# VHH binders against o13842: the designs that were tried, part 7

Target 1, 320 residues: o13842
Amino acid sequence: MYETRDLTGNAGKPVDTNPWPNNSKIAVSFVVNYEEGGERSLLYEDEGFETFLTEAGLMPFPNRPVRERSIESCFEYGSRCGFWRILNLFKKHKVPFTCWAIGQAVEKNPVVVGAMEEAGCEVGSHSHRWINYEGVPPETEYEHIKKSVQAIQKASPSNSAPRSWYTGRASLNTRKLVCQVYKDLGLPQPFDSDEYNDDYPYWVADPLASKPGAEDDKGLLIVPYTLEVNDMKYAVAPGFCNSDDFYTYARDAFDVLYEEGLEGAPKMMTIGLHCRLTGRPGRFRGLQKLMEHITSKEGVWVATREQIAQAWSAKHPYKA

## First folded at step 12 (VHH)

Design w3
Fold by OpenDDE, look of step 14:
Structure w3 (fold): chain B 320 residues (1-320), chain A 124 residues (1-124)
Amino acid sequence: as target 1 above (320 residues)
Amino acid sequence: QVQLVESGGGVVQPGRSLRLSCAASGFTFRYYAMGWYRQAPGKQRELVASISTKGGSTNYADSVKGRFTISRDNSKNTMYLQMNSLKPEDTAVYYCAKEVSGWYSGSDTYFDYWGQGTQVTVSS
């Protein structure tokens, strides 16, 4: 599956001069990662406390088998305050986002799923735990994938399963396992976002096919994500020092892609967000400004990732 | 592919009622606002009613307010238009429409993937 890499892609050629509805010049996908309650903690029988994407940044002390309440409470801010602040912004502007929700987090605060669904947002899966799955036994990851899907469905007022998948810190087994779990659950194949390598969606071979190109190869759609236009940069070094840094970078990314769209190559843009990060007032201002900028432009399609996937697939079906 | 199939049209006398249905397929129904349009002979197509994804918000043309009710059942991928107190002026082909994928910049809702339409005739 990953034995070879496609370093060519489209070779700079515009794949579609009009890939999006309404002759849109850009498709913008906001992603809200909902991780709060799924982070590492002794409370969840982990070996220590969470050290990834915290206010502390680089931890001044090593991880220990203790509960670090300061970290826990910062995550709680994401679910108690940050999430709702973000959701309200999108509601105000009448645009959707895609949520990648950690299954365990949803179990601990299921009301968020209903709220997002009501707002017209998509709820996808971020797996069950917010951990690094590299090195995790496939059997364990399989169960985590399954549990996350079920948790999201259970929390959904419409009993809807997630169609967007993003593990993030995925293993080489993740893609196949995800497809297998969905098959086993009798659910339609999801689309995968564990790639950061393109401005367009694209197809790969179905991991469950007998072999690539075979009759049973129905393909797997990839909708690329981003680690650069991402508020995770608030928690890494070097990174964003204030909300203007985030805004300026995101604005510039948008402007470049938007201009390319005007020139006949409409692409997609992804913006990654985390509830406990951008949800803080001091950082939230950046998102507000970004939203104003993006929505002020003509020919901008703010879409869920599922909508992007559907639009793309309709015009560009998989050919084995 | 997206399909919208209207049904329930017919010929009725003024003051009577009709209920239109729109069966949707080929897209995730719950993620899209839906709408009804109509086109009378010699006139432009006009929005009759629209409904949000969950049905919590509805919009009606002034000419049909109080008489028409738009609703949807997401479990059945179906949208409805209850038309009461029909008038000759309501005579038109009625079209089911799906919201354009996602949100276009601005506050307006745009529709695409129109159905084949169903004829509604109100005459004495």
Scores: ipSAE 0.000, ipTM 0.237, lowest interface PAE 13.8, mean pLDDT 92
Fold by ESMFold2, look of step 15:
Structure w3 (fold): chain B 320 residues (1-320), chain A 124 residues (1-124)
Amino acid sequence: as target 1 above (320 residues)
Amino acid sequence: QVQLVESGGGVVQPGRSLRLSCAASGFTFRYYAMGWYRQAPGKQRELVASISTKGGSTNYADSVKGRFTISRDNSKNTMYLQMNSLKPEDTAVYYCAKEVSGWYSGSDTYFDYWGQGTQVTVSS
């Protein structure tokens, strides 16, 4: 897998059939990452403390085999306050999101799954731990994938397994392992978001098929994610300094894609959020402004990633 | 458990009328927007009409505007579709639907639960 790269995509050609319902000019996917409790800590027998996407910024000293309670405390803000502040905004506007939920984080605070489902949001999987899976043995990664699906399903009042998948810091084996776990659990193949490379969903060959194009090749739908229209930029450099930086960037990305939709090329857009980052009041103002902007426009569809995947697949089925 | 049961379909000649009904149970009907979808052979389902929780806002597909009227009676947990001036291209299975949690701009709505459908055939 990944032995070649697809640098071409659609070669700039718009799709020939609008996949979005009601002739919508843009499909918008808000994504809320729920990671709190899955991050590195000696409490979980990890090698050190978490240093990625924290309020502590870049640390010029090596990670140490100790706990860093200030970082843990900042993650706890996400689960205790930030998640709920964000959820309440989406409920107020009756707008859904998709959650990337870390399985261990769900196990440690399962009430968030029911709260999201009641609000009409999709709960997808972010694997079991919030770690770098590059170099994790395949059998261990397989077990993490399975644990995350089971944790989310167990916490779900509707007993729903996640339909959408995002690992983030993935290995070259991750995509095939995810598909294998879903097959072994008797679940339909998930929609894969471990790509950042298009404004449309697109099909790739089923990783489990005997070969690409074979009769057993059912395809795998890719629903791209984003690292740039993403509040992680508050915690990386160069990034966002204040909430208006986030709002302005996301607004401009929305406006460009919306205008392309008005001109006959309706696409999708993703906005990535983290409970502990945008959930802080000062940053939250940027999300509030963005929500007001998006909901003020005609011809907009805001949907879960499953809904986007289904709408796409109906108009653009896989052709092996 | 949510249940939507359509009735009133049949075979009619062009230019005539039919009235479809959808009986709802298993949820608090008055809290949800409702809609009618249809699916012709070999085609995808399409939204025909939708109606807000109180009935004050309605939307129609361009192909049926002025001919079809959606209504609801919250006291009877029932939604209706009055179909006048029927054309052969209206031939389809018609489905009753309950609002999805997704968001559409304006007054558009989107639906995630379906009835079994009722066949409408318009031919000579």
Scores: ipSAE 0.016, ipTM 0.510, lowest interface PAE 6.1, mean pLDDT 89
Fold by ESMFold2, look of step 14:
Structure w3 (fold): chain B 320 residues (1-320), chain A 124 residues (1-124)
Amino acid sequence: as target 1 above (320 residues)
Amino acid sequence: QVQLVESGGGVVQPGRSLRLSCAASGFTFRYYAMGWYRQAPGKQRELVASISTKGGSTNYADSVKGRFTISRDNSKNTMYLQMNSLKPEDTAVYYCAKEVSGWYSGSDTYFDYWGQGTQVTVSS
């Protein structure tokens, strides 16, 4: 898998059929990452404490077996306060989001799944732990994928398995392993967001098929994600210094894609959020401003990734 | 892949009844509102009836109110349309539709994804 790269995509041509409902000029996906409780910690028998996307900045990865309570406390803010602040804003505006939920984080605080479902939000999987899966043995990654699906489904009041998938720090085997787990569990293949390379969903060959284009190739839908319209830039240099930086960048990205939609090329946009980052009051102001901007425009569809995937697939089916 | 398969159509005399079924797959049925649409030859497609996710709210076109009843069974992923006191003007292809949900600027509107349809013909 990944023996070649697709550097062409659609070669700059708009798709021939607008898949977005109500002739919308843009489809917007808000994503909330729920990672709190899945991060590295000596409490979970990991080799050190978590340093990625924290208030402590970019410290060297520790080689020492210690706990850092300040870092753990910052994650706890995300689950105790930040998640709820963000959820309440979306409920107030009646706007849905998709959550990437870490399986272990869900096991440790399962009420968040029901709260999101009640609000009309989608709960997808972010795998079982919030770690780098490169170098994790394939059989171990398989088990993590399975555990995350089961944890989310168990916590779901509707007993729903996640339909959307994002690992983030994935291995070259991750995509195939995810598809294999879903097949083995008798579940529909998920939509894969471990790509950052387009403003539309697009099809790739089914990684479980004997070969691309074969009779058994049912395709895999890619729904791209973002690392740039993403509040992770509060914690990565060079990044956002304040909430106006986040708001301005996200607004400008929205305006460009919206204008392209008005000119006949309607696209999708993703906005990535983290409970412990944007959930802080000073950063939260940027999200409030962005929400007001987006909801003030005509011809906007804000939807879950499942809704976007379904709308796209209905108008642009896979052609093996 | 969303699939909606209609059944139960046929040819009947005026005043008789038919019951249409829609089998749904490829999505979590209980999370979505559903509807029945119809299209008579040479006419625009129209909404006949719609039903909320749990069945607590229904909506009917004026032309069928009191004669047609929409229902759903979320345990069987199936929606139904009971059509009583059928009239020749009810003759059409009937489509099962899945309403698209989400936030839309301006107002909520009903959208559909439908199957191949089932023919209902009311004639003497």
Scores: ipSAE 0.018, ipTM 0.546, lowest interface PAE 6.1, mean pLDDT 88
Fold by OpenDDE, look of step 15:
Structure w3 (fold): chain B 320 residues (1-320), chain A 124 residues (1-124)
Amino acid sequence: as target 1 above (320 residues)
Amino acid sequence: QVQLVESGGGVVQPGRSLRLSCAASGFTFRYYAMGWYRQAPGKQRELVASISTKGGSTNYADSVKGRFTISRDNSKNTMYLQMNSLKPEDTAVYYCAKEVSGWYSGSDTYFDYWGQGTQVTVSS
């Protein structure tokens, strides 16, 4: 299904002059990645400790088959403190975010799902383990997908299945496997966010269709994510040095898109967050400032990704 | 325990070929991109070549493009570097490297483990 790439998109043309509710000039999607407890560890029979998106950045020493307690405890801060700090901010401003939750992480701390639902937030799936799925056998990834969905449903007071999917470090099999798992579980098709290539949602062919454009092709909705307006940049070089870097970059992104909206091309914006990163007090200030900036503007729709997906699908149904 | 053991190095004349091997153990080899680094005396370690988990994607330093070929056999937990048309400037210690299980950007790959290295000397 990745045999070709669409490098053209809409060729710079506005797709919709009024895609969002209440004539909003921008749809803003905050995403909180909840990964704590799903990272690599010997406790989980991994080869070593987690080296991705840690306080150490690129590790100055090689990964080893040992437990690195400093790394583990930093992840624990994300779930013990960072997550709640973030959640309270959104509650304070009465706006939602979308969570992409690692299944194993949810299993280890299921109370977060109820808290998010109570706050009006969406809980999506980040797969079962926070690992690179490239090279993982499809049958294994299938099980991970299934387990994550089930874990989230089990933790949900409403028994709600995740509708938003984001693996991140996905394989070429991921999209199809996700759709297959949902089908097998008797769940409606999720929307996919493992793309970073557009300012609008868009459709691709249903991975489970006999062929693109066939009668059984119901499409797959893509709601693009972002790797640039993302606090992951705190953990990379050159990256964000402090919360002002994050704030400034995110603000600028918002302002540009907002202005385009005012000019008749409302788009969506995504802001990616991680509990253990932005959740730290020194970095949290940036998110606070950003929230104040965004919510101070008129015509801003802070929405869950599901809401965005629904709004888009309603006006732009898939045409095979 | 993660282990990377290089072999196949030696002394050769310019224009000759060598084939390096890296035997990997202590981790699920097929799940990680692998690479070769080299370090010449007085110089920084540099990436020579990298290969994706299934071998479908490879990357080479400009200085070795067309001369070196990286490959892997996941069934043997082994990575290879075929070095043809060797030049004196290829003289270095060559290191097998294991990828950090990080984000695949399609452009940057980071590595978090190296073997002890094997010496390659190209001299007339």
Scores: ipSAE 0.000, ipTM 0.203, lowest interface PAE 12.9, mean pLDDT 92

## First folded at step 16 (VHH)

Design z3
Fold by OpenDDE, look of step 17:
Structure z3 (fold): chain B 320 residues (1-320), chain A 123 residues (1-123)
Amino acid sequence: as target 1 above (320 residues)
Amino acid sequence: QVQLVESGGGVVQPGRSLRLSCAASGFYFDWYAMGWYRQAPGKQRELVASITYEGGSTNYADSVKGRFTISRDNSKNTMYLQMNSLKPEDTAVYYCAKDTTGWYSNSYTFDYWGQGTQVTVSS
C-alpha cells in the first residue's frame, strides 16, 4: 500500500476553485482528540504509564511498571473539565468539530458522545487504545479497531458509527485493517485521515481492492490531518510555550490559506486539539482567540470532516 | 450541498405502476441509508420505504408491502421506488430523504428532504 509515494500531488495547481459550500474560501476543520482513559496505565494492563503528550513533555525518567497518578489525573482533567470547556466554546460559536475518540475512553465516559452529537459535532474513531500501533500484531489492531467502532456506536444515542478514522500512531497495516473491519461489520467504508501531506482531500486506491483500478476498487478518501497546527505542540519540544504561540501559529496558517482561497484556491485547514491540553485555562485562551479570528472572516466554512469529505467527493468522485 | 431531486410522479389509474427516482448529490451517497416518505393531504408524513447504504436490506410500510420496491444504484447516486398495483390511497407527495442516524439502525432519522413529487391515483 505504501510501496510508492506520491510526492507530486497536484503539482501546485488548484484542484478546485470552488470546492466548498456557499463559495467558501476555506474549509476549517477543528479536531478534538478525546484520548482520556485510553492512555497507557497499569490499570489498563499496560506495561507502564503514559509518556506521550503529557505535562511533563519529555519525561525526565524512564517508563517503569508503576502507576503515575500525576499523569493519570492530568488526563482526567481532560475528560472532566477540558472537554466540556472546549465543547461549550464550539456551542457558543455554533460551529462543529470532529472528535476522534478513543474507544476505551468513550467506554469510560460515554456521556461525551451524546454531548457532541447534540452539539452537532462529528464523532470519529481514534482506535481503541491510545498507543503506537507500529509493531502491534495485526490481529490485535484489528480487534482494537473493531472495539472502537462498537464502543462509539454503543455510546451514541443515535447508534451512529464513526465515519472518520484517525489512528495517529498508525502501522502500515492500519489503513487496510480499518477498511477490513468496517467491511466485516457491514459498515460503509470510512474516510481516512492518517496523512498529513495535502491541503485538499484526495483519493487513493481501495486497500481491499483486488488491485488498484480494478472493478472492485471504489477508492479510499483521504482527508489530511496536521501535526503542526496542533496543540500537541504544547507537549513537545520545540513547541508552544504559551497560548499565544498556538494562537499566532494557527492564525497565520489560517490567514495564508484564507488568502489563497480569496485568490481562487480554496483549501482546507485542520486544527488539532486535545482535551487535556487546550482544555486547560491557560491554553484555552489561545483557542478562544483563534475561534474569534476565524469566525470573524467572511466565507469561512467551519465544518466537520465528514462534511468536508462529502463536499469533496460530490465534486471529485473517485475514478479508478 | 446535499441535494435530493425526485422525479417520476404523475397521474395514473388504479392498478397501474409508477417508478420514482431520486437523484442525490452533495454527499457520499453510498454511506447513507435512504428512504421514501409520502404525505397525503391532511395526513402526516409517513415512511414508505427505506434501504440501507448498499441496498442489502429494505423496509416497507405495511400498506405498501408487496407492491412497492425500493432500490438504489450507488454508481448513479440514485434511489428508486417502483410502485405497482397503485391504489387511490397511495395518492400523496412522495419525498426522498437521507438518513443521518447510523449504519446499523433499523430506525432511521431522515433529513434533507427533496421537493417531493406528486403521485395521484384516480379513476
Scores: ipSAE 0.000, ipTM 0.219, lowest interface PAE 13.1, mean pLDDT 92
Fold by ESMFold2, look of step 17:
Structure z3 (fold): chain B 320 residues (1-320), chain A 123 residues (1-123)
Amino acid sequence: as target 1 above (320 residues)
Amino acid sequence: QVQLVESGGGVVQPGRSLRLSCAASGFYFDWYAMGWYRQAPGKQRELVASITYEGGSTNYADSVKGRFTISRDNSKNTMYLQMNSLKPEDTAVYYCAKDTTGWYSNSYTFDYWGQGTQVTVSS
């Protein structure tokens, strides 16, 4: 699977059939990462406290075997306030998002799953912990994947298992492990977002097939994500200084893709959000402006990643 | 707990064959590449052969190519080394080894070892 890199993709050619319903010129996926309660802490027997994507940014915070309540408190803002502020905005505009939920975070606050389902949002999995899985033993990563699926399904009023998968800080084993867990649980194969390399979904060979192209190769759908149209840039350098930086960048990305869609190449766009970041009132204004801009345009389909995967698969099925 | 138990060693005459087995337990055998190492008296351990988790790709030291064949039976959690046309320089303790990184290793890291089985080739 990773023996070679695909530097070619579609070689700049638009797809031959518009995959989006109602002849939409762009499919927009808002993603809300729900990570609060899954981050590193001595409370969870980790080696130190969480420093990534926090209000501390890139400050010299040497990781030590102590708890840092100020950082933990910032995560708690995400689960206590930020999540709900964001959810209410999407309900107001009557458009859905996809959530990637950390399994442990769901276990510690399961009410968020039902709230998202009632609002018409999709709940996918972000694995069980919010940690770097590079170097984690495959057996441990397998168990984390399994626990996250089970935690989300248990919290779901509809008993729904997640179909959307994103690990983020993944290992080279992650993709196959995810597929193996879903197979072992008797669940349909998920689609995977641990790529950042295209404005279209695309197929790769099924990691569980005997070999690529074999009769048992049913494919694996990739629905790319983004690290650049993403509020993580409030917490990394070089990044956003204020909410207008986020709004302007995301607006410009939307306008470029929308214009390409009007010219016959309708694509998808993802916008990445974190409860503890954009959920802060000063940053939230940028999301409000972006929502007004996007919803003011004709031919825009704001959809869950499952809806995007279904629409794509119907028009562009895998050919082994 | 990872356990690797080698068997099938012995004393043989030059030109004869032996088949080594490695019984594995305590881990998901079909998730990992496996290897055979050997250590002759007074020498460092050297990789003899390796095989991918599904058995589809193999690699051999130059000194054994064409004479040794590595294989695995994932249904029995067992790896094998068929050693044909044995030479005195094949005399060594042979160790079964497990890769640590799983399916998509960027390089095999064999850091779990069995107890070894002695192979002696002499007249």
Scores: ipSAE 0.005, ipTM 0.396, lowest interface PAE 10.7, mean pLDDT 90

